# VHH binders against NADH dehydrogenase [ubiquinone] 1 alpha subcomplex subunit 10, mitochondrial (ND-42): the designs that were tried, part 1

Scores and structures below are computed, not measured.

Target 1, 347 residues: NADH dehydrogenase [ubiquinone] 1 alpha subcomplex subunit 10, mitochondrial (ND-42), of Drosophila melanogaster (Fruit fly) (p91929)
Amino acid sequence: TKKYSVFNAIFDKTSKRFDENSKVICVEGPIAAGKSKFAKELAEELDMEYYPAVDLDLIYINSYGYDMRKLDPQLPPSCRSYDVRNFCLDPSHDLAAQFQIRMYMLRYSQYIDALQHVLSTGQGVVLERSPYSDFVFMEAMFRQGYLSRGARSVYNELRQNTIGELLKPHLVIYLDLPVDAVKKQIKARNVDYEVQSKVFSDAYLSDLEQLYKQQYLKDISTHAELLIYDWTAGGETEVVVEDIERIDFNQFEADIHNKKMLDWRFPLEAEWCEARIKYCHEKPDLMNYFNVPRFDVPELVRSADDGKVWRDVWFNAPGMKYRPGYNADMGDEGLLTKTKIGINQGI
Below, numbering starts at 1 at the first letter of every chain, in headers, positions and changes, except where a header shows other numbers; antibody chains aren't numbered by Kabat.
F, E and O stand for the ipSAE by ESMFold2-Fast, ESMFold2 and OpenDDE, each averaged over both directions (binder to target, target to binder). V2 = 0.75 x the mean of E and O + 0.25 x the DockQ between their complexes.
Where letters were taken out, [cut] stands.
Atom coordinates printed by the task and the answers are left out, and those that the model quotes come from them; centres of patches stay.

## First folded at step 5 (VHH)

Design s14 (from s2 with S106G)
Fold by ESMFold2, look of step 9:
Structure s14 (fold): chain B 347 residues (1-347), chain A 125 residues (1-125)
Amino acid sequence: as target 1 above (347 residues)
Amino acid sequence: EVQLVESGGGLVQPGGSLRLSCAASGFTVSSNYMSWVRQAPGKGLEWIGRIYSGGSTYYNPSLKSLVTISRDNSKNTLYLQMNSLRAEDTATYYCARDYTVRFEYGSGWTYFDSWGQGTTVTVSS
């Protein structure tokens, strides 16, 4: 329900003036392409906010810095942590499906934060990948046998129910690296679980490249501007900045039949205000679109007993028993009264 | 001790209606999320729908037009109304106490911590 949306639009009558750099830019490419270095440099050069690649630290590190993965010995196997290290070393594990769905959810959550930033401040954002390209990884994992047909079905239903609520990016930059160069860069990075992994085979990396080029880039280019660079030997961020500065993002604004930038065409100030309200204040409602009831895939369902153990262990971990700021066992000083605030009550 | 007892199953003709009951003890239905789940012979579990502690409902999209979940808090009892029953609705029906594992912004996964022995519905002419 939006029972105050019209009233809020009236009080929030003036949208901020957006400049040429009030844009959403997504940096894409294979693993080890140098996306992090490039995206960070690009954000600095354009005076934009950088959003690094998500990882499961966002779930497993609590607000006090405690690593919830340390709880694994106390947890049933279905409830244990599983992150990118686990995937690289044991990709056929039952938790791989949960892992990939959580990656999508985290990218979706980060994208909302990025939209909030643009709409509240006018500063543009540079994201290292996004929820729009996340399916590439799910499909590649499925083709290699790491995900069941049922898990793929759940992922696709979740994506279908969620992705349409976001505003597509203004610009996608794809750093193109052939498979043999990607494998060389993985070895050069020398991250032990990546080097030891059998996941980064020619087949997997070729599937990723095919899915990016034949599915994602083809589709997104009808809505966003697309720049593709051969990044085999790296490149100069300043050259990309010059190319971006030459783009006329409003080139097709008057063309009713062209879909470029369609999500960002707000002819009325009220539509700008509604978008700001949605992404600045209604994130919980957006995240609730993930509540799609699929219980038919065993590796995505916990037994009732396992779930109870997880709740008892998780919500009594260091820093989790009370609201942030009220956990004296973590050194907090804001304790005027000690009460349990629903944290250990099943939710 | 938490107990859930389903009742109201039996033989029903195709196109008929049936209301199943779930009597709960050892906890309060209105303070919990509750679900109906079914299992046809030789098949996996199929989730039917949920009623939240506040009374709102959410249903499996494939069954949404055929079912209604309600409760009577004074009797601590959950109900499943089923209409236009078909042969494929033949199953054992369970009520379950459920809860969601939440991420920071309220998104999560649902699981069941308690359910009963079930009540069998057979749809046959």
Scores: ipSAE 0.000, ipTM 0.250, lowest interface PAE 12.3, mean pLDDT 82
Fold by OpenDDE, look of step 6:
Structure s14 (fold): chain B 347 residues (1-347), chain A 125 residues (1-125)
Amino acid sequence: as target 1 above (347 residues)
Amino acid sequence: EVQLVESGGGLVQPGGSLRLSCAASGFTVSSNYMSWVRQAPGKGLEWIGRIYSGGSTYYNPSLKSLVTISRDNSKNTLYLQMNSLRAEDTATYYCARDYTVRFEYGSGWTYFDSWGQGTTVTVSS
């Protein structure tokens, strides 16, 4: 089945599906900048697929809709859930490192899906943030003392092993807000854990701004087109669309020394097919980079005793006994006709 | 009772090969994820690789040595084949039962609940 799928992908002319809107667009900016609203509107205007910001719901909510965070009272402290809310309220917690690594992982995974979509359908995509900018958060956390040097090292190693496997975006749109405006917007949207957060200090927000502008945007602009907008008072999506339409993404094809759009220069159809195969069929292999255990960072190690308790609780939760689709107690049907019984490792 | 016993360590010349064994009791190796981990003198633990219950393997990308993990189900034994050994490969080698929780596409949290006592490998001329 896998071979057949690969063969089909090879004979499918991927390039024929591409048009002027077959682009990867990443929307970036500080917290509370209005990225979600803008990105969604942009996707609609350009008839592109929208990919919202990732969060740890993708991990803690199982395929049956059960929120695993409900199990926290039964778990050792080292095994409890830790998401963005926890970070906002307790940024110095030992689980902050794991949290940031998981955010990168989720962004990485989402981006692969987006690449798969573009390469398979020809439809462009608009993402809220990307794995390329994720280091901004890690570095800001580190500067504020929320991550150890060891944790930073692990993150950087993961990034180094994974980020080069992706195709860089065609366009990055940065919604620019000064720190004061960001604070105002945080207050205005009135999310309880954000308003009460000690994380969103002038120092932290300034670090984010600096890292975004002086490192990320500077670096990514060598490969991608870049649009920056003052978004303090908001903006009009139509104006951005007009600006996008003025960009000639193909202008650099003849210049082998220019790095812009380099990842998307496929002179041969076979290369397009290879890219498609990579992201459509080899995602599990790409994701395996996140499964390298580290022992040198204590806050990233789980004890055997805690792990045992966690395992017992986690895999006895609703919908967790078997792989998705194999849990009769959750209403799954056709189990007798299924040739493979998917047992979760915890049982 | 879960037990793991490593064997096969010893002195080997640079460029040589060595096969380590890990005999398991109290559980079935083929039904679990199993990993090899090593600790060089004065250094921390380093993960080498794992074999999944399905039989597929994954290795640490940072390893320069050629390694192959396999198992014999009939013997309930895990193996680590090492080739082209270097001085830097001098370490105590441990086998461990590996619990990796996959959230999506194999990514997740890993911990080890059972370890062997280790077998020492010395690479020296």
Scores: ipSAE 0.661, ipTM 0.861, lowest interface PAE 0.8, mean pLDDT 91

Design s9 (from s2 with Y105H S106D)
Fold by OpenDDE, fold request of step 9:
Parts: sequence; C-alpha cells; structure tokens
Structure s9 (fold): chain B 347 residues (1-347), chain A 125 residues (1-125)
Amino acid sequence: as target 1 above (347 residues)
Amino acid sequence: EVQLVESGGGLVQPGGSLRLSCAASGFTVSSNYMSWVRQAPGKGLEWIGRIYSGGSTYYNPSLKSLVTISRDNSKNTLYLQMNSLRAEDTATYYCARDYTVRFEHDSGWTYFDSWGQGTTVTVSS
C-alpha cells in the first residue's frame, strides 16, 4: 500500500483515485443531537476520514500543547480569549462576534483540509458541520441580540469572499430533533456551562431549527443530496449507510441544467488537478481572504496599543517564539540543520 | 522613529488615475505588512489593500479591479495605483504599517501600529 504523500499526489491523476466512496459528507443538526457519535460511526462504516467539530482549542492550544488562554491575565480585555464556554456564560460579550467569525474560519479551514484529503487520496470524508451551515449560528446569535448589525455585516462579507472558493458537499445528513428534545439532551449530557446558559432558550433553539430547515437545507439541497432523520430517540447508523448506498451521485452528470453535484463535475483531468492544487497548496491564500479590516465595527477592531501588548505576550509564550519545530525551549532538535529559521513574528 | 509620509494627492478628473507614494523611515517596508486606507468626507475608514513582506498583495474585493499596491525596496517606499476613478473615490488616503497574524487556523487580528498623515485626492470634473 503506497503511503500517500502530497508530493506523490501531484504526479498522480486525481481522477483515478476517485471511486464511489470519494464523497464529502456533512453531518448537521442541533446541539446535543449526537452528531459526533453518529459522524464518527458513519465514517468508520464507510471507511472515510472523520473530521470532528471544530472548536477554539485549535486556536488557543499551540502545537506544543500550551494553552494560550493562560495568558489572559496579561492581555488587554480586547485581546483575551473567548471560546464556546465564554459564549455560553456571557453571550452578550463584545468578543462574541470574534468568536463566531473564528468558528467560521475554523470550519472553513477544516473543510479545505477535508477537500485536500479527498482530492489527494480519493478517500471520502465525514465532517461534523461545515462552513456552509455556519451562518445558521451567526444569524441565530444576531436574532437574539448577541451580535451587532455591524458584526453580522462583517461575517457576511467574509462569507461572501470565501465560501465560493470551496466545493460543496455531496451529501448532507441532518439529524432532526425538536427543541424539547434538544433541551433534554443538553440537560442529560450535563455540561456545566451549557446547562446554566441562557443561550439555549426556546427562542434561540427554534431559530436554529428554522434557519437550518428553511434556509440552509433548502439552499444546500440544490447542490447536495439531503438525508433527514428523526433522531429524537437516536438512530441506527446502518440504516443511514443503506440509504446512502442507494443514492446515485452520478445521475446528474449529463444534465447541465441540474445543479446537483455541480462543483464536482470535472470533465477534464486538468480541472481535477487544478482543484487539487488549490486546496493542497493554496490554503494560505484562501485563508487570507479573511483578512479584510473593518473599522466601522468597534468590537472587531483592535487598537495598536492592545495589539502591541498582545504581540509581546503571545510570541513570548512557551512554544511561540519560533515556528513549530524550531523552539529549542520546547525540546525541538536539529535546529541547526533546518534551513529556514521559522520566526513566528509574522516576518 | 517610525515615520510614514504620503504624497501624490491632488485633483483628478473622473476616469483618471491616482498614484500615491508612501515614504517610510525608521523601519524597512519590505520586512513589514503595509496597507492603504482611505477616508471619504463624512465617511468612515475603508481598507483598500495590503502588501505582504513577501511581496504578495491582497485587496479589498470591492476595489480589487482598480487597485495595485507595490513597493520599491531601494527607496523604502510604498505605492498605490488606482484607476478609473469616480467622485466617490474622493478621500484622504493613508498608508499604514499593519500587523496581520497568519496562523494555520486563524487569520488573526489586523492592527495598524503606524499611520501617515494622509494625502487627499479629489475626483471632480
């Protein structure tokens, strides 16, 4: 079994790696629906790569395992950490906007990785949520007054600038639970910051449901196949697998007027290669699309003074002085043989 | 001392072009991220675009087709070229040194730690 390397993939025909299981599947549903368990099981059953739900640990925990949130006492308020726990406990905080934008970024980033994986290996992927559905959360937050109009506008601008660069999923699976069931599950799993949170109100949860069903799923179904299951009492992954196996994803190839699977219609090998190159080598460029400074939304603006303090604190933290692998203080070795001094300071 | 000095502003006819310069001192332009920002009369600040230390550029999508940012390393100078100007492009244009964090999963916050005094461009017939 030739170990797949990104370098080898460049020389191999991408299309030859694709089979019936070379699909992007996104598992969606309300909070506490059991998406994680289901998605993982589904991935295992289909022999696909599993991508768990993103969280801000991806930002706050560095490659050496240091939690940057420990630095909060040294940081200005505008630069302190704000994660899902913070949101649950204080959803009206000014950093909620940044939090949601970061969630979108993380989902976007993960999705690129997933696309890279599929295009490089031919192995399908199962993701817990996607960047395409992320607006559901933003909009729900906005409706509840947790985000300003300005913050919403920034989010939408970023989405507009980025979402079109991706390939939409082949299949979306929605695990459906009524609001009451969701509340019950939240209580049952007994996460302290969730149980005590005012965020998970009937209004908020209803908004999520409405936005998912009436906007996201409708929109995405123009491209992706859609499976919806009542998951109130749980479900059997095997049943879903059987349903997936009955889907003919290729039935749309000949119909130019049908938009289903449109993003994955690559008649030419060159187009496949282009897609592969894009997601394998241009991820930094894609991520750069998030760097659109806005000055009209105060809660999303960082002052120079705060920024300087942040920079000083962050880049002096353990494992942050240099790029990963170049920090001797963290036990990195072979620094002298490494040709590139990875200075993290944005140089 | 870090200094940025913009120049090249003036009166431009509709459909014309602007070419602005930003002379930097106290630091090396090519070693930093640099941005152009403008402020129209009675409006807020609008980010135009940036040039990275590596020389790549990124522009505001709303202005991308009209904007070119470049630099001359030998002169330690930043440039802004904008074409097909309209009345709404009337503004004071600022250059700024910016700091943008580029992590794998986080595009981070951009802040500007140094600004020029600005140069005014008026687009009028």
Scores: ipSAE 0.744, ipTM 0.890, lowest interface PAE 0.7, mean pLDDT 92
Fold by ESMFold2, fold request of step 9:
Structure s9 (fold): chain B 347 residues (1-347), chain A 125 residues (1-125)
Amino acid sequence: as target 1 above (347 residues)
Amino acid sequence: EVQLVESGGGLVQPGGSLRLSCAASGFTVSSNYMSWVRQAPGKGLEWIGRIYSGGSTYYNPSLKSLVTISRDNSKNTLYLQMNSLRAEDTATYYCARDYTVRFEHDSGWTYFDSWGQGTTVTVSS
């Protein structure tokens, strides 16, 4: 009886949610809120694909595991690596602007991959933050003097030229912690560059909280469903799952003025097909919208000579001379049966 | 000294075609990333497309059906072929040497360090 009830409940929930599982869920919150644990658990409970927070290892660790940061001594200062560790220890560095723009680009790139997954497989996704909330960090950095007015202008122009090409999430979940709880969690995590950093001041963390609550959450809730939880002591993921199951993602059908889910309303099959083609096959085109020419911000302008040195050093590094699988200097054998190039390329 | 000289602009009827040229000196086009950009009257710069040092091309998605970028390495010259021109394509067109940080599987960030005085294309019936 007990086994029968469990199987019926599981099967009934799964079968009812064939198309309803095709959702984009973004988990938001301050640093050290426990987003990773919660987002991963949520994805498992909903049978969705989990997308972890981006970091610059995505740029600096190549497909053979070589850390491109080792090239810094051979590179001009303007082309050297700068990641979260550098930001925590030296946030006023000229490369901080490039760093924050790259974080937006990585979140944008990951979000395209997530849209591709939903549209090609029907499986929903859970992302840890998104390109839509990324500006919160840019604005907080600007308020603390880490970004120039010009760098902020470039960021906003890049965002304006790119963000409209994506589909907004169906659901945003905000894990709410007050500043003092965030600071306690940073200490408890005991990551050396975070603990020793002066970035995570009351002012910076308060700016992040204000920007999230008074700008991002306010704006995104006009489209996405929004759930907010006091996460000071953590919480139980199953409770959030039950709350999600009560949401009517189709409530806009009863009110013609309701703007929820506008990006996901595809009245024609051709519009579904166009969306799938866009996110499954046209990612390079989407990324090319980042090509906004600006020459008025010195820390974001690189000389041609520096660029040439970078290209010569970068594309002669271990594993970088050829496509993955074709680098004999890294131990690859000739063109295939051991090459995994098709696995990384997609449809 | 790096120099870029655009040419081939002029007056053209709607629906017409035009090929712009960009002669480069002081550097080798095939060893660099090169872009075309344009500026319509009263508007900001709009990126058209790029040719990478290896010869691959990428285009602004809004324009990709209308334009083709190519080069002639023996003449150190970059080209922009434009077809089915419309009134909204009226602009000054520039070629530029650019710098792109490329992710392993994604397009990167770009900036332009050199560009010419431009060549003006006017599409008018």
Scores: ipSAE 0.020, ipTM 0.525, lowest interface PAE 7.2, mean pLDDT 82
Fold by ESMFold2, look of step 7:
Structure s9 (fold): chain B 347 residues (1-347), chain A 125 residues (1-125)
Amino acid sequence: as target 1 above (347 residues)
Amino acid sequence: EVQLVESGGGLVQPGGSLRLSCAASGFTVSSNYMSWVRQAPGKGLEWIGRIYSGGSTYYNPSLKSLVTISRDNSKNTLYLQMNSLRAEDTATYYCARDYTVRFEHDSGWTYFDSWGQGTTVTVSS
């Protein structure tokens, strides 16, 4: 992915890089649907950039390959790691709420990177899920009692404060499997914590299906084109490519009430330029919208003492003394430097 | 040494108004995110609102019509204006310096790194 300075934005026109393949495509579906294989094949067929499903390795594996989860014995309980394995094996844990919020944050962060790529290069993107569908998992977890009412309220406030800053996808592709086929595929994948898990019950998987179909797909289809496929036995990516080629992404021009592609209707080059600047250079500002202070949900509150211990342990871990890209979250190309983050943050 | 001192609490009649102050030392209020928080007797913490370093504000939706946060940079002081007070607004009110949560740093967490001792507001006839 390329950095795109404000200086270059003045001399480049976003619209001249765009063609019919400059699209944002999101691949959706239940767990074990085969989304990864399909999304990767689709990206190859369309000559698009593939964005795989996020996971917490993005937080816990540092740039030098050290697994920060090894620090857990040195950390207060509120600061310990909790990932998808923990969720599958112990979904009622207090840390499940932060886990789900972190998943939304990671999907949001990845989506900004994908928008930056489209707006800077003109190459389309295929993402495995998106921030727009993330709430399906939060709601299913809540219905099963894995999230408190307060945690759900925090999640919804975070989403309300952030989701409107993004551009909705051009196309959503939903790979549809019935619950019993999903359960068969989970066993066929043979991932030990998934197979052992009580999470993937009929109730949970049915809730996911209902939330996807009755809420997410219905809502997003007013803005994006929608393709749905029975993927019980898998399918042929080439058939989906042919279906995509038949879509008229400009049908809104013939119907004043059509809201498709609304986020991508920029009549002026200046508006394209503003979007490019936003997603290329203002990602830290976008991520700052997640800083919504809520202190009424105990499992999402960390004391200052715990925060101090976490900073001391985390930033002294192997590989953390020499952080790459010292100003990377500001879009800056820094020299390799030795620093201790948070020295000016108090205790 | 970082220090936050709240003042201006006391007994107020229902329907009355009150302005609380928070004097800060050891850091600059205008360079930090600052919040007001309250705790009613026997209850948990309730966040009231925040003023960002740039001066914009964001409030708890249930309290937005009743409160205004401001600051005086020359006095390094944060203020909470409360209007139309009710008995349920009886609480100890704290100001706090917000910990800024960065994605790489403490993703998913919001907390305060410094608190004042609090000032008590009692709303009763």
Scores: ipSAE 0.011, ipTM 0.319, lowest interface PAE 9.1, mean pLDDT 81
Fold by OpenDDE, fold request of step 9:
Structure s9 (fold): chain B 347 residues (1-347), chain A 125 residues (1-125)
Amino acid sequence: as target 1 above (347 residues)
Amino acid sequence: EVQLVESGGGLVQPGGSLRLSCAASGFTVSSNYMSWVRQAPGKGLEWIGRIYSGGSTYYNPSLKSLVTISRDNSKNTLYLQMNSLRAEDTATYYCARDYTVRFEHDSGWTYFDSWGQGTTVTVSS
């Protein structure tokens, strides 16, 4: 696979960069299934770009490596951090809704980046999970009473307004483990907040499994190829690669009634270019749907008083006073030569 | 003292246009983010859009109404131009001083520290 610079890609025909490995692959499965290891290995084997699972470190760790979660003791409860650890420990917390919405947002954002990569370079991508399957978690949380109906509604609205803007994956690989095996693996990896968590009940894990198999995989298989493996005892990536190589992703091009690979059927070069432009240059617009203030769900609203305190604390944290690259206290240099020095007010 | 006063509401026919105003005192509109929010009868608050301190605007993508937010710095006044009004646009409209923070990989947060009393718009034939 030829590696192209993103900058050069603007001047080249998008279709010329594509080959048999120019695919979007999503690795899916329950928690502790070994997705990370497998996905990384698969990407290496196929010479594709690997996109690891998103987490809220992307939000809470600033560009200087400072973990903003350290500020929680200084923040009002409504403004404190809430990540996967917090969810595991206190799933009924009001911030669980925000957490799940952020997870979707991050997956959505990452997926756009992945599309950009494929369209710009021709190199395929392997993602650990996707925005398409994220609803599985939301729904499972809702079923267990961890999300309000209002929160669910907001999530669904966001999904409805955003998910259709993406190109669906070429291939979904599902690593299948029964609930008992999942529990065993959770224990084995011995992450404190997971092992002690009431979240990973039989009910929750069963809901995840059901939602994955009965809704997500069924739906996505109308577009994407689907490979399912029993991964209870692990598996060999080479076997999966062989199976992938047997798939003819182009067999559907002549059948207008078949929805397989429909999002990737671009008869005109202009359409390819349009897609490239969309994901390379219009990402901010795509992400704007997440920036709409909501009033209808109390747990998604901050009071003015809390907000003020939060701002004061947040922007006085290490590396937060000025824009990235302009914080002398963090070791930034050449500040005098930089023309746009400003107080950090966010992006 | 920070104060916001909306005006311009009234009865309008479907397809009509209306311009709302929000006069601010105690702070400078052009130095702040400002938002319009509405509340239809029996419904919750709905965010309409924002004007940034730099003058750019952002609107609720779910909004079907044709609206334009602007300001007159000399008058320290915010405006909401509404066109092609429909019955569903019937609501009390509020202006608010907007605090929005956005970071990379984050949708950010918005809170409103000051609100007007609102002005009511009724769209009816």
Scores: ipSAE 0.740, ipTM 0.885, lowest interface PAE 0.7, mean pLDDT 92

